# Ledger of designs, part 205: VH-VL binders against q9h9l3

Target 1, 176 residues: q9h9l3
Amino acid sequence: PRKMVAIDCEMVGTGPKGHVSSLARCSIVNYNGDVLYDEYILPPCHIVDYRTRWSGIRKQHMVNATPFKIARGQILKILTGKIVVGHAIHNDFKALQYFHPKSLTRDTSHIPPLNRKADCPENATMSLKHLTKKLLNRDIQVGKSGHSSVEDAQATMELYKLVEVEWEEHLARNPP
Short names: E, the ipSAE of ESMFold2; O, the ipSAE of OpenDDE; V2, 0.75 times the mean of E and O plus 0.25 times the DockQ between their complexes.

## First folded at step 12 (VH-VL)

Design q15 (framework fv_amlenetug; at its last look DockQ between E and O 0.04; V2 from the best seeds 0.00; counts 0 for: pae O 8.5 > 2, placed apart)
Fold by ESMFold2, look of step 12:
Structure q15 (fold): chain C 176 residues (1-176), chain A 122 residues (1-122), chain B 108 residues (1-108)
Amino acid sequence: as target 1 above (176 residues)
Amino acid sequence: EVQLLESGGGLVQTGGSLRLSCAASGFTFSDYAMTWVRQAPGKGLEWVSAISGEGDSTDYADSVKGRFTISRDNSQNTLYLQMNSLRAEDTAVYYCAKDWGRYAYGYAFDYWGQGTLVTVSS
Amino acid sequence: EIVLTQSPGTLSLSPGERATLSCRASQSVSDDYLAWYQQKPGQAPRLLIYGASSRATGIPDRFSGSGSGTDFTLTISRLEPEDFAVYYCQQYDYSPWTFGQGTKVEIK
């Protein structure tokens, strides 16, 4: 059975000048792109900047949101023991206060074969939007209404599948 | 005012063990991830380990993985580092450091303890 | 892991002079997750700058940070006697969170 999921999170700004990225939405999909989790999440502290243009989060979303501690527990239960795919995924883990094993982590922003397929420099950190347009011929994150974490998680899984065989073999030869 | 007070350093033989403690005050301890950073005499800084505010998630530098265990007791506002199978290269001043990212981690270290010296003799 | 290389290794200057310290990353540091610390002998590091350019609380205006991607700079506009110390850059983008090897700012 498959032990791979993709995750994407939307964050709001908390702390001084809104510099801390706090979890406000999380979506998790399985290998086939089916949604396993999708919740709005209430940060435990004051929201300084909703970052709505990118996050899509508004005050009304927080009214019925799952408290952070509860949501974190639910999310970690899904992630533990699985290969987790994401884009710049370390930012998602920071917001979750979660340290996932490097050997089980796949970051589409840092896969050289994927960059080569997109005709991009291997050392470049390419946006999810750019890679998705180049390699899947899809437009995501359109407009100023914010991102869809479900859409982004699904795109991330599809991108990983393009290089999965090659990259899994590379990691087997070069354990993190 | 934020204070971090390390203790438990000292002289130990290669292969031995030590447990470091860091007493925290002046902030809500459980809201913040905590970190150990070490500095060998005359050398630069090296990240060692981090632990989530809840204490249920941890990470380690490769050089100490499997030998060191970070933990915390939020009821006592205390951070710990259990160091086993010590080697000469573990000789350093060990600092307790507070992550400034409330309810997150990885936002630089706004407060540091004064450090405790661990000396490992072969 | 992201390697941070600081230059120069040592900077010998007089009080009142401008100091410029460089930090170069082996790969891009996302969202400007770059900090600067000051460390005096026998003391713990002190946070000066976070997010590449934001001053930490209580840090004097003479300290400023700039840069993005792989190239970052700490500037001390007018050195005071208390500013002679070792300065470290740190990235906190990807674990392990790494530090540069330090730049010693010493009195001429």
Scores: ipSAE 0.683, ipTM 0.881, lowest interface PAE 1.7, mean pLDDT 92
Fold by OpenDDE, look of step 12:
Structure q15 (fold): chain C 176 residues (1-176), chain A 122 residues (1-122), chain B 108 residues (1-108)
Amino acid sequence: as target 1 above (176 residues)
Amino acid sequence: EVQLLESGGGLVQTGGSLRLSCAASGFTFSDYAMTWVRQAPGKGLEWVSAISGEGDSTDYADSVKGRFTISRDNSQNTLYLQMNSLRAEDTAVYYCAKDWGRYAYGYAFDYWGQGTLVTVSS
Amino acid sequence: EIVLTQSPGTLSLSPGERATLSCRASQSVSDDYLAWYQQKPGQAPRLLIYGASSRATGIPDRFSGSGSGTDFTLTISRLEPEDFAVYYCQQYDYSPWTFGQGTKVEIK
């Protein structure tokens, strides 16, 4: 079995109206929830909207932030060859301007057995917050300080572990 | 110790040009944005221009936009301000200031030079 | 642009007294991106406070900053002779970065 990591990214708004989502923080944890990577990242473009209440990112976090190109290289090095678990992970990959092989990607927002376990419609897209509450009895993304990408990555990994055996078997029989 | 030393100030006629320099030392110059702030005699402080650490991004106050150009030579640890089409209202002490933040500008200024006086007369 | 209005224009105090300087923004400054500078005659400004309440390196603890939104305050708990100077607030939340007009703290 391949090594597994979970990833969560926080994005800020760039562009004229701040509608472009740019990577500003990335957290990666291993199967046990240990932090492998957690860095603030400096977007290549001017930040217009820090989206702090969601992202948790503040301007002062950018003071010593890792430049995007450098961070991207570091992150990709970690992800290479791994099974990457994330929630709505396409957003993270988009922000990273990198797409992991589909066969090595696990998106907890699109795992029917996980939804079923949470008494949710199998084909519905549930939030990480909701699934974490239902299945792990844990509250994440609380308060007004924004998300913790480490916390979210850890929760994502724990959620996946609940259905790992079943889902991996399914994928083996039905390769994406 | 961080040191910033401005030079290039002097007397210039209206419509003239002047190029200011700021020699920086005591820190990794290319890692920090730099800024010019000016102060007219007996007046307050006015932000003039900023440039990112790598020099790939710049910003200007509306009062100088189109006339002033900020640049830097990271190999020489030097910040520049090319001032064209100078006006009487540009008369001021021009300070070179280090941005608190790395790479990108937009933070407070934690170190300042002693300034260089620019006098624009008709 | 964000206009910063400082008050009072001049503050006359004696050494040992408490100084309270106000800086009011024309609009909310996000994340408390407000700085305070000290400028003595014939000298360049010196950063005192950043992020509204954080002291810059080497700044004595008698200097403190507070406030949020549109109202910010610089406090000098006990004035030293060397503290008589002009103080400027600055916002770096929105470009163009702007300064207050300054408050002169002079000896009574």
Scores: ipSAE 0.016, ipTM 0.592, lowest interface PAE 8.5, mean pLDDT 92
ESMFold2 (binder alone), look of step 12: mean pLDDT 91; pTM 0.931

Design q16 (framework fv_amlenetug; at its last look DockQ between E and O 0.39; V2 from the best seeds 0.00; counts 0 for: pae E 15.4 > 2)
Fold by OpenDDE, look of step 12:
Structure q16 (fold): chain C 176 residues (1-176), chain A 122 residues (1-122), chain B 108 residues (1-108)
Amino acid sequence: as target 1 above (176 residues)
Amino acid sequence: EVQLLESGGGLVQTGGSLRLSCAASGFTFSDYAMTWVRQAPGKGLEWVSAISGEGDSTDYADSVKGRFTISRDNSQNTLYLQMNSLRAEDTAVYYCAKDFGRYAYGYAFDYWGQGTLVTVSS
Amino acid sequence: EIVLTQSPGTLSLSPGERATLSCRASQSVSDDYLAWYQQKPGQAPRLLIYGASSRATGIPDRFSGSGSGTDFTLTISRLEPEDFAVYYCQQYDYSPWTFGQGTKVEIK
């Protein structure tokens, strides 16, 4: 199989009202779900909202967090040359201030065959949680501790693997 | 061993200015936020100001906002507090404190200097 | 701002006794971002506990912190002569960071 990795990022709120999404954690897994990268990341500006309910990020996680610039370099090194799988991955790339080549990007939130398999409208944007439940019979993002970016990245990869052959063929015929 | 040494305190008249310094050693200075905490004679502790490791972010107590300026020179491992428009209520021992966390402020203070006394009189 | 109220104001005990100090927050302190400091006369404060229950480096195990939400406690299991001092709690969850008014532990 191709060299694929799945990525999921958690963001915290920065800026005057915490409306700016800043990278605070990034997890990358390989095709088999092995963790290649999982680090807390320190935003370059003051965190106003940890968004813990969703992000799982707490203030204590920032004590020894990797500075954003350093983390970004590490992450980009991992992603370079690989097919990057993610869910609503544009948000991750935005937070990373990096955009992977479209031809090497796979967004599980925009794969019609995946939605079809989950008995969802092909052109609808379904949540990772929903697709994971429907197709993998697995519950993710449960509890009050926030999301696990590793878990989400793994789920994303597993979902993509369900439609990999079909989708790759489609992309081959219809390159983005 | 972490060491923090404040200086610059003294007697100043109301409305005057004073600049405090804190010389830091024993740790990578730029990796940690720094804080000023003051203590009026016979009173408790009051957070005054904080600055991030790189100095790109600062915060102030309302009581000093607009009058005090926190800064740092990482090349000299020195923290500063420029105090302007001083008032009698600013009279206190001013402590330099190292933030427990790296880079960003907002954590507990794991090391403190011995403080420098600032007395503001009319 | 979050107001921290410590009690009692003064605690008179003998060496060897157990000391229990309380710190009450006017509102919940998230993630238990509560610290305890010890200050002896003429000295700077020293960090004892952070994160409500984590002991700072070099702090004897007779010091322990507990609590969550709005109620926090510092316990000194067996007072040593050097433990007689003023103790402050501090929250660093919400700016401005605030301290309690202090509890003086004095020798009976």
Scores: ipSAE 0.021, ipTM 0.633, lowest interface PAE 4.9, mean pLDDT 93
Fold by ESMFold2, look of step 12:
Structure q16 (fold): chain C 176 residues (1-176), chain A 122 residues (1-122), chain B 108 residues (1-108)
Amino acid sequence: as target 1 above (176 residues)
Amino acid sequence: EVQLLESGGGLVQTGGSLRLSCAASGFTFSDYAMTWVRQAPGKGLEWVSAISGEGDSTDYADSVKGRFTISRDNSQNTLYLQMNSLRAEDTAVYYCAKDFGRYAYGYAFDYWGQGTLVTVSS
Amino acid sequence: EIVLTQSPGTLSLSPGERATLSCRASQSVSDDYLAWYQQKPGQAPRLLIYGASSRATGIPDRFSGSGSGTDFTLTISRLEPEDFAVYYCQQYDYSPWTFGQGTKVEIK
């Protein structure tokens, strides 16, 4: 009944030596993988390190990027009241300066049934790339031009669907 | 036609205060970060302060931190610099400058005002 | 703080000659966050180059920038009479956004 979305974010380095992670792109897809949101986001602080090799973020992306405060408002409106799926999703929420209810959060990096399907230890933290290759026979995050948050959000939703029935039943019997 | 016009400079004594203004026109003011850069007579350029397009993030040179406050009024297309506890070394021409990057500051300055002179004497 | 050291301090040349101005950073400047400005007496600075090598709007192609890391160069391929001015480099990688001390290009 509740709508389910998947989110993925790309961060750039701000602060001293670029070590602070600040939101620079966010993509949200619906259950069917359709893009609901995909925007480059301008951090309020100077970007020290674009982290392009991983983030895919370049200088030109920031020219017309949506300011963080505005983008955060747009994103939170989409997330409110929904089950939100992500991979290592606490990093995405930290970059958004946001807390989503645990009962409405699904983290594909920490779902034991998903690890089991991938022949991985059930308590291991597995990368999105690894799970996607093993379970969907799909290569994501290829090349050195950085990740696509749309591609990653779509992969995250497809991975969750593999365990959705089992995991939703588990959570209903074991509320967080 | 981008235009930046500083005002509010003058002669003040050490320890005094002064408020600079910069009237902006010819662009969507709230879309762009703004900065103050100063130049002491016969010397080079020194960055003073920056403010994001919405005004929610600011930064300052160490030499002015705690004494100067940058602000903006996006409804009036005006940038401000409140200068308190002025020192002799604050004597300079103060330029208002527009950042060419959207919203965030620190992407270089594509338009500059003509400057306003601040002279601090004991 | 990233300190920018420009050389030479003064460059005396004739119109038509090639000018080469150097800017050296005390630390690496990431993603080529380096700009060049021209300033004539009694005037505000004018942006020439950003991103180490990109010309600002309206800047003639005789101005070019190059370099990365700690070493950057502004080249004026053929000096025009209006090019005799002071030139500043500026880094915008890490706060404070610092300027070099300037190179004066003057007529011989």
Scores: ipSAE 0.000, ipTM 0.498, lowest interface PAE 15.4, mean pLDDT 88
ESMFold2 (binder alone), look of step 12: mean pLDDT 91; pTM 0.934

Design q17 (framework fv_amlenetug; at its last look DockQ between E and O 0.02; V2 from the best seeds 0.00; counts 0 for: pae O 12.2 > 2, placed apart)
Fold by ESMFold2, look of step 12:
Structure q17 (fold): chain C 176 residues (1-176), chain A 122 residues (1-122), chain B 108 residues (1-108)
Amino acid sequence: as target 1 above (176 residues)
Amino acid sequence: EVQLLESGGGLVQTGGSLRLSCAASGFTFSDYAMTWVRQAPGKGLEWVSAISGEGDSTDYADSVKGRFTISRDNSQNTLYLQMNSLRAEDTAVYYCAKDWGQYAYGYAFDYWGQGTLVTVSS
Amino acid sequence: EIVLTQSPGTLSLSPGERATLSCRASQSVSDDYLAWYQQKPGQAPRLLIYGASSRATGIPDRFSGSGSGTDFTLTISRLEPEDFAVYYCQQYDYSPYTFGQGTKVEIK
């Protein structure tokens, strides 16, 4: 059976008006929630908007941050061959400039049985904070000082475990 | 042309629930954060809630936190506001607004819907 | 929470006059994160200015914004008949993204 990891990224704004999302932190946890990777990452472009109120990223974090190219290599080595769980995970892959095979990708923002357990519309995209509170009775992203990608990755893995057996069987019978 | 059309408003009793919808067209819906703003009769504007373009982040005004839930269905280009435990103070016109920020909410609102009236009676 | 206080509450002017509307924040706001909106009776608000000084799409150059820190100003250089409305400032630096209480610009 393939090993499973969860990933979460925090992005800053680069490019015109800070509209481009560029990777500034990445955290990866294993099935048990142990941290496999957690680094601040220096984007190759000038940071226009740290987005601190969401990302938790400040200028001081960039001083010793791992350059993007190096960090990307480290991250992809961890992800290769594994089932990767995330929340709205296409944004994480876009920020990594990477495509993970769909058959090995699990996105907790798009799992109908998970929404149903949360008493949410099956086709709605629900926030990680909302799902975590409803289904795990846990508060994450508390306060206005930004998110922790470690905390978010751990919550994402625990959410997936709630539907893992059902959803893995579904995917086996309905290959993506 | 960007168009936002709210629906689902109406009269509801205190303690009741109501779900608002906002149909969006004329832009790539999933690229942009969305927001609900309300205006009580004869009063000013009050920010209510925001959701990121992919729905992975949300935020709420303290006055509605725990009672209202913002969500979106990007396959249907629709924004929702589920309102529970309604109070008289929630009586307002509710506007759906498009954020100009491509990746997160909390920027300026460049397009607004017509609004839908919610009246909460005792 | 950042409280925005607009002054005056009502500004009575004639067409052709210059209007100056003030917005004061209870704590410092980055000049990149302040907006101004116009609202006419029975209509949704309309974005005029973002980033304290940048005009939104289709907004005439008679509208200008300025200010930084805690003090921000909207100026309408020559009032047109369609400019008599209520104007709101909004900060979007920190949640909750609060609005001022509004300044009504009315015909004298």
Scores: ipSAE 0.006, ipTM 0.556, lowest interface PAE 10.3, mean pLDDT 88
Fold by OpenDDE, look of step 12:
Formats: C-alpha cells, sequence, structure tokens
Structure q17 (fold): chain C 176 residues (1-176), chain A 122 residues (1-122), chain B 108 residues (1-108)
C-alpha cells in the first residue's frame, strides 16, 4: 500500500487588490501526524493582503521564506507517489500550481461516509473545523493568530483515518 | 520507548571546547528534528540550537552563534553539539530534546534527555 | 526575539486548588505555537501542552492550555501533590524559540 500524507496550505492575497490566492505556507504530515514539511513560502508576486486572521501569515514570516519555485519542488518530491489527503484540497493544489493524480487524492470535504459519521448530509460540504469537532471532539482554528496548517493537516489525516478502510474499499470498487 | 541520553559534559576552562553527544533510541531518529536546550544553575530554560531531521538545516541562538555547531549522525542515532570558545555564561545543564517535525524544526519538544552538565571556569 | 513573561513568579497553593498560570508574549505568537512544560527539581522538563491548548500524550486532563495571540494560560484544575513544580511556557513561532522565565508552583 502507498504511503499517505496530508497537506494543508495557507495563502495570502496578491494582485492589484489582493484577490489572487498565493501560496505562503505549506504543511505536510505523515500518517501518524508527524510533520514532514512545514515552510513559509514566498510568493512570486508582491503580497497585498496577508490575510493574517485566517492564514496566520505575517510579514516577518516572509523574511526567510522559501521561494515558491523551490518550495514547490520540495513539496512535489514529498507528494510524489503518495496518497495525498486534504480538505478542499483543490485550493491547495491550485495554490501549488500542481494537481496530484485524482486516483491518489483524498478530499475529506467530499467523503460521504465521513459526513455520515458526523451526522451531516452525505453530499454536503462541511468545514474541517466542523468535522474535527464533531468526529474528533477537538477544536481547531480557534486561535486569533490565524489557522495552523500543521494542525489542519493533522486533523485532516485523523478524519480520513476514521473512514479509511471503508473509503478505500469504495474507491477500489469505484475508481475515480 | 523514546530515550535520549546526553553525554560529554564536564569542567572546561574559559575559551576551551567541548563536544556534547545525545544518543537517541526508541524512534526513527532521522525523522525528527532535534534541539539543544540549556539551563544555567537555578535559572530558566534557554533554547540553544536546532537541526532538521536530515541535518540540512540548522539554527542557533544569538548567544551561541559562531561558537557552537549542531550536527547529527543519523546512522548512529546521535546528536552533537560542538561548543567552542566557551564562556562562563555557557555553564548549564544541556538537554537534548526531540522535536516532532522532520523537515522543519522548532516545534514543541515532546521528549527530553536528563541533561549533561557543562561547567566553564576561569 | 519574542519575550515571554510568565506570572506570577511564584504561586503558593494547596493540593486540590486551582492553579492559573499566565504567559504573555511581547508579540503575537502565530498559529498558537505555544507550549507549556513542567519541570521538577533534578529532572528534565516535560511537555504538557503544545499548540497552546493541546495536551501532550499522557498528560492528565487536569492540565489545560488556553489563549492566543499574546496571552496564554495554563490551568491546573485541581492540584495534585505531584504538580508542584516549575512551569515554563515556550513559543516556537519565531526563532529564537524562547522560553518564559518560569512560574514556580509551590505548596502552601
Amino acid sequence: as target 1 above (176 residues)
Amino acid sequence: EVQLLESGGGLVQTGGSLRLSCAASGFTFSDYAMTWVRQAPGKGLEWVSAISGEGDSTDYADSVKGRFTISRDNSQNTLYLQMNSLRAEDTAVYYCAKDWGQYAYGYAFDYWGQGTLVTVSS
Amino acid sequence: EIVLTQSPGTLSLSPGERATLSCRASQSVSDDYLAWYQQKPGQAPRLLIYGASSRATGIPDRFSGSGSGTDFTLTISRLEPEDFAVYYCQQYDYSPYTFGQGTKVEIK
């Protein structure tokens, strides 16, 4: 079986009005929740909005941040060949300008059994925070300094582990 | 069971050098960043230095930068701290601490050794 | 560097009482990267809380961490005899990863 990793990214706003989401931090954890990667990343464009209340990113984090292209290479090296778990992972991949193979991607925001377990509509898109609270009885994203991508990645992995067996069997029978 | 065992401490004269070692067991050593934290007698804790799991990244407190060198031998599951140009203020118990990150370092330390005492005298 | 100031310096309490320890940061700690450690005489520190509010493995429920930004709190709901020790907070948001000066919880 392939190794699994969970990923979570934080983005800042770039562009004229800060509406472009640019990768500013990426965290990757293994199946056990150990941090494999956690780096601040310097976008190629000027940051207009740090979105600190959500991203947790501040100007000081960018002083020694890893340039995007370098970080992207490092991240892709980690992800290659692995099953990548994330929540609303499309956003992370978009920010990374990289899309992992669909068959090797697990999005906890789109796993009906997970929602079912949380007594949520199976086809609804629930937040990571909600699912984590409901299923893990843990509060995440409660700080005022922004989200913790490590925490979010860990939570995502833990959530997936709850339905891993069932979901992997489902995917085996119904490959995407 | 995770175990960290520091060694190499002792008495050294000001300006002297000393090399500390930390033998790790009970976990995949290379998967985790490691950190040295020191504590002067009767004082608080002070972060000294950290190194990534693969040893390709290091960081130092300003108080030791240029004098101390952190390194590791993953084949031997050993963390090192080479201390040069030692000063009286370097007198402390030096703890080896396990991080919980692999590539990055500087996270909370979930395991600590019992420490090794370094005494720098004039 | 981020300076962590703990208060009070010494907290004298009896077993069974509630202990509240404060840690103030000179600047906001990102992602609530704040840890609490317990250290008993002659022993190495032991991790109690990480991520400001997450209990480390094996840590009793009576220990809890809260706070964000610049103000953090360690609470011991009901002090046990073994809880009398020195407690340190530490931020790992920004290098150097500084510690507070410590709060000594002693028996009244």
Scores: ipSAE 0.000, ipTM 0.537, lowest interface PAE 12.2, mean pLDDT 91
ESMFold2 (binder alone), look of step 12: mean pLDDT 91; pTM 0.934

Design q18 (framework fv_amlenetug; at its last look DockQ between E and O 0.05; V2 from the best seeds 0.00; counts 0 for: pae O 9.6 > 2, placed apart)
Fold by ESMFold2, look of step 12:
Structure q18 (fold): chain C 176 residues (1-176), chain A 122 residues (1-122), chain B 108 residues (1-108)
Amino acid sequence: as target 1 above (176 residues)
Amino acid sequence: EVQLLESGGGLVQTGGSLRLSCAASGFTFSDYAMTWVRQAPGKGLEWVSAISGEGDSTDYADSVKGRFTISRDNSQNTLYLQMNSLRAEDTAVYYCAKDFGQYAYGYAFDYWGQGTLVTVSS
Amino acid sequence: EIVLTQSPGTLSLSPGERATLSCRASQSVSDDYLAWYQQKPGQAPRLLIYGASSRATGIPDRFSGSGSGTDFTLTISRLEPEDFAVYYCQQYDYSPYTFGQGTKVEIK
């Protein structure tokens, strides 16, 4: 049986007008919600916009942050061969410059049975905050000092567990 | 000045193979993801494949998976597309394009080569 | 896969007129991950707009982009002779990073 992890990342703005989302924090938890990785990460390019309201990242976090190339190596070593769960996870992989195998990827923003449990349209893209409140009776991303990637990764894993048996069977019958 | 120069296009029979090259200059090649985009005669643009800056991650359109392989040589600043089991539907101008994201792929393509024509005949 | 539908297919106008080009996505495009490209016959595409509304370097002020979610617009406020071309929108939210089918802006 394959091991399963959940990942969540926080990004800052780099590139033209801060439009590029560059990795500045990554948190990975195991099936039980234990933290396997949680590091601030220094992008190898100039930060134009810390996006602190959403990211929680400030200049002081970058002073001793792990350089991107080192962090990427550490993160990918953890992800290799595992089922990786995330919410809108394509953004996390985009920031990592990484294409995880689709057969090993689970995106809680696009699981019809999960939407059904939340009494949402099966084809809707629901926010992590919304699903977590409806299905786990938990408020995440509270306050204006930014999101916690540990909190978000833990919530994502708990949400996936609600539909894990059904969705894994569906994917076995309908390989990506 | 950013430059992208494709080569390796030509006429090939169905089932044949070609390898396209794209020589890059004017930027730090290894910092950026690269992409192939194609355009069939008289048709629109179709994204074909992308490769990460270090070359260790790749993605493909469903229409080319298993037949095409994207690769790069960062020591020679060159992007490649190995095209096997070619079909008539693969006839197109193939463009090499630079992603403007640094250490994050999947943004817009700020520089394009002039393209190389691949014609697949029966 | 996000399908982008452009309208009109062809827009016939004279120099000096305003052009309005539409791009509609089959599902919401997050974070305004939408670009516009110009392509003249026999040439490679050229990036005009990224992030739905930001002009690329060296693009004249007469080009502007707007919209969010599923509906996006490219406006050329006063057409110049060099603006008669095909225009493509592209989303870069989800792989595959799909293009619209194009709108041809041609001289009347």
Scores: ipSAE 0.623, ipTM 0.874, lowest interface PAE 2.0, mean pLDDT 92
Fold by OpenDDE, look of step 12:
Structure q18 (fold): chain C 176 residues (1-176), chain A 122 residues (1-122), chain B 108 residues (1-108)
Amino acid sequence: as target 1 above (176 residues)
Amino acid sequence: EVQLLESGGGLVQTGGSLRLSCAASGFTFSDYAMTWVRQAPGKGLEWVSAISGEGDSTDYADSVKGRFTISRDNSQNTLYLQMNSLRAEDTAVYYCAKDFGQYAYGYAFDYWGQGTLVTVSS
Amino acid sequence: EIVLTQSPGTLSLSPGERATLSCRASQSVSDDYLAWYQQKPGQAPRLLIYGASSRATGIPDRFSGSGSGTDFTLTISRLEPEDFAVYYCQQYDYSPYTFGQGTKVEIK
């Protein structure tokens, strides 16, 4: 079995109208929930919308933020060779301009056994917040101060652990 | 090996309809967004439409919005483009393209079909 | 929409020479979501570069991408006979995911 990490990213809005999602924070935790990485990241383009209510990112966080290219290198170094767990993780990978091997990726937004356990339709896309509440009896993303990427990454890992054995066996029989 | 094979192209009159298909193989079809890109004879490439892996999200170029409909049947590993109210300017080779990323569209295209020609005449 | 302008329109070179193709965006392309494609006559496009500077699988080392913001460059260090084709840049940062008009690299 490979080492697992969970990742969650926060994005800000860039581009002419702030519709482009750019990486502004990345958090990575290990199997036990220990933080391996948690940095604010400076996008290569001007930030038009901090999306603070959701992202938790403020202008002050960008003052000493790690430049994107540097952060990307650091993050990739951590992810390389690992099973990477995330929720709707394709968004994180896009923001990172990095695509982890499919066989080593676990997306908790697309794990039917997880949804089944939460009494949700197996093929539905459920939010991290909903799954966390249903299965972990924990409230995340509370308030209006923005998400905590560390908290979300930890929750994602814990959710996956609930179905890890079953899902890994499934994947072994049905490789991506 | 990833393979994309377009079909359904042909000659159609202005105002007519045509349905293109793209048969995909060599990858987990439902895990990837798919895109249609067209190329008028002797011209450049034009993004037409995209659909998410699960088909729950779609996007269209303004030039085709309201006339074209992208869809997919993941059980058949097939991508579709329903083209209605066709115009002369829709004449092009239509390519089926696989998104590089998973699920959502908006990535580069790492695999392309050989295309199918659609000719719209008056 | 983001307009990508490629230059030059046509580049006439000999095998072995260095080719430099430019792609300029009307607005900044965030996170360098810029791709390059190669298209030979009668063939479908082939992905060369993604993320502005990452080579796609199977692409020779002589192809390289660079740039950020609004200015991007595709470089072919030493042209091979099979490299004479049309090259397109594309941004996939903001819908519609527009292409450049293309640069034709032809044999001198």
Scores: ipSAE 0.006, ipTM 0.547, lowest interface PAE 9.6, mean pLDDT 91
ESMFold2 (binder alone), look of step 12: mean pLDDT 92; pTM 0.939

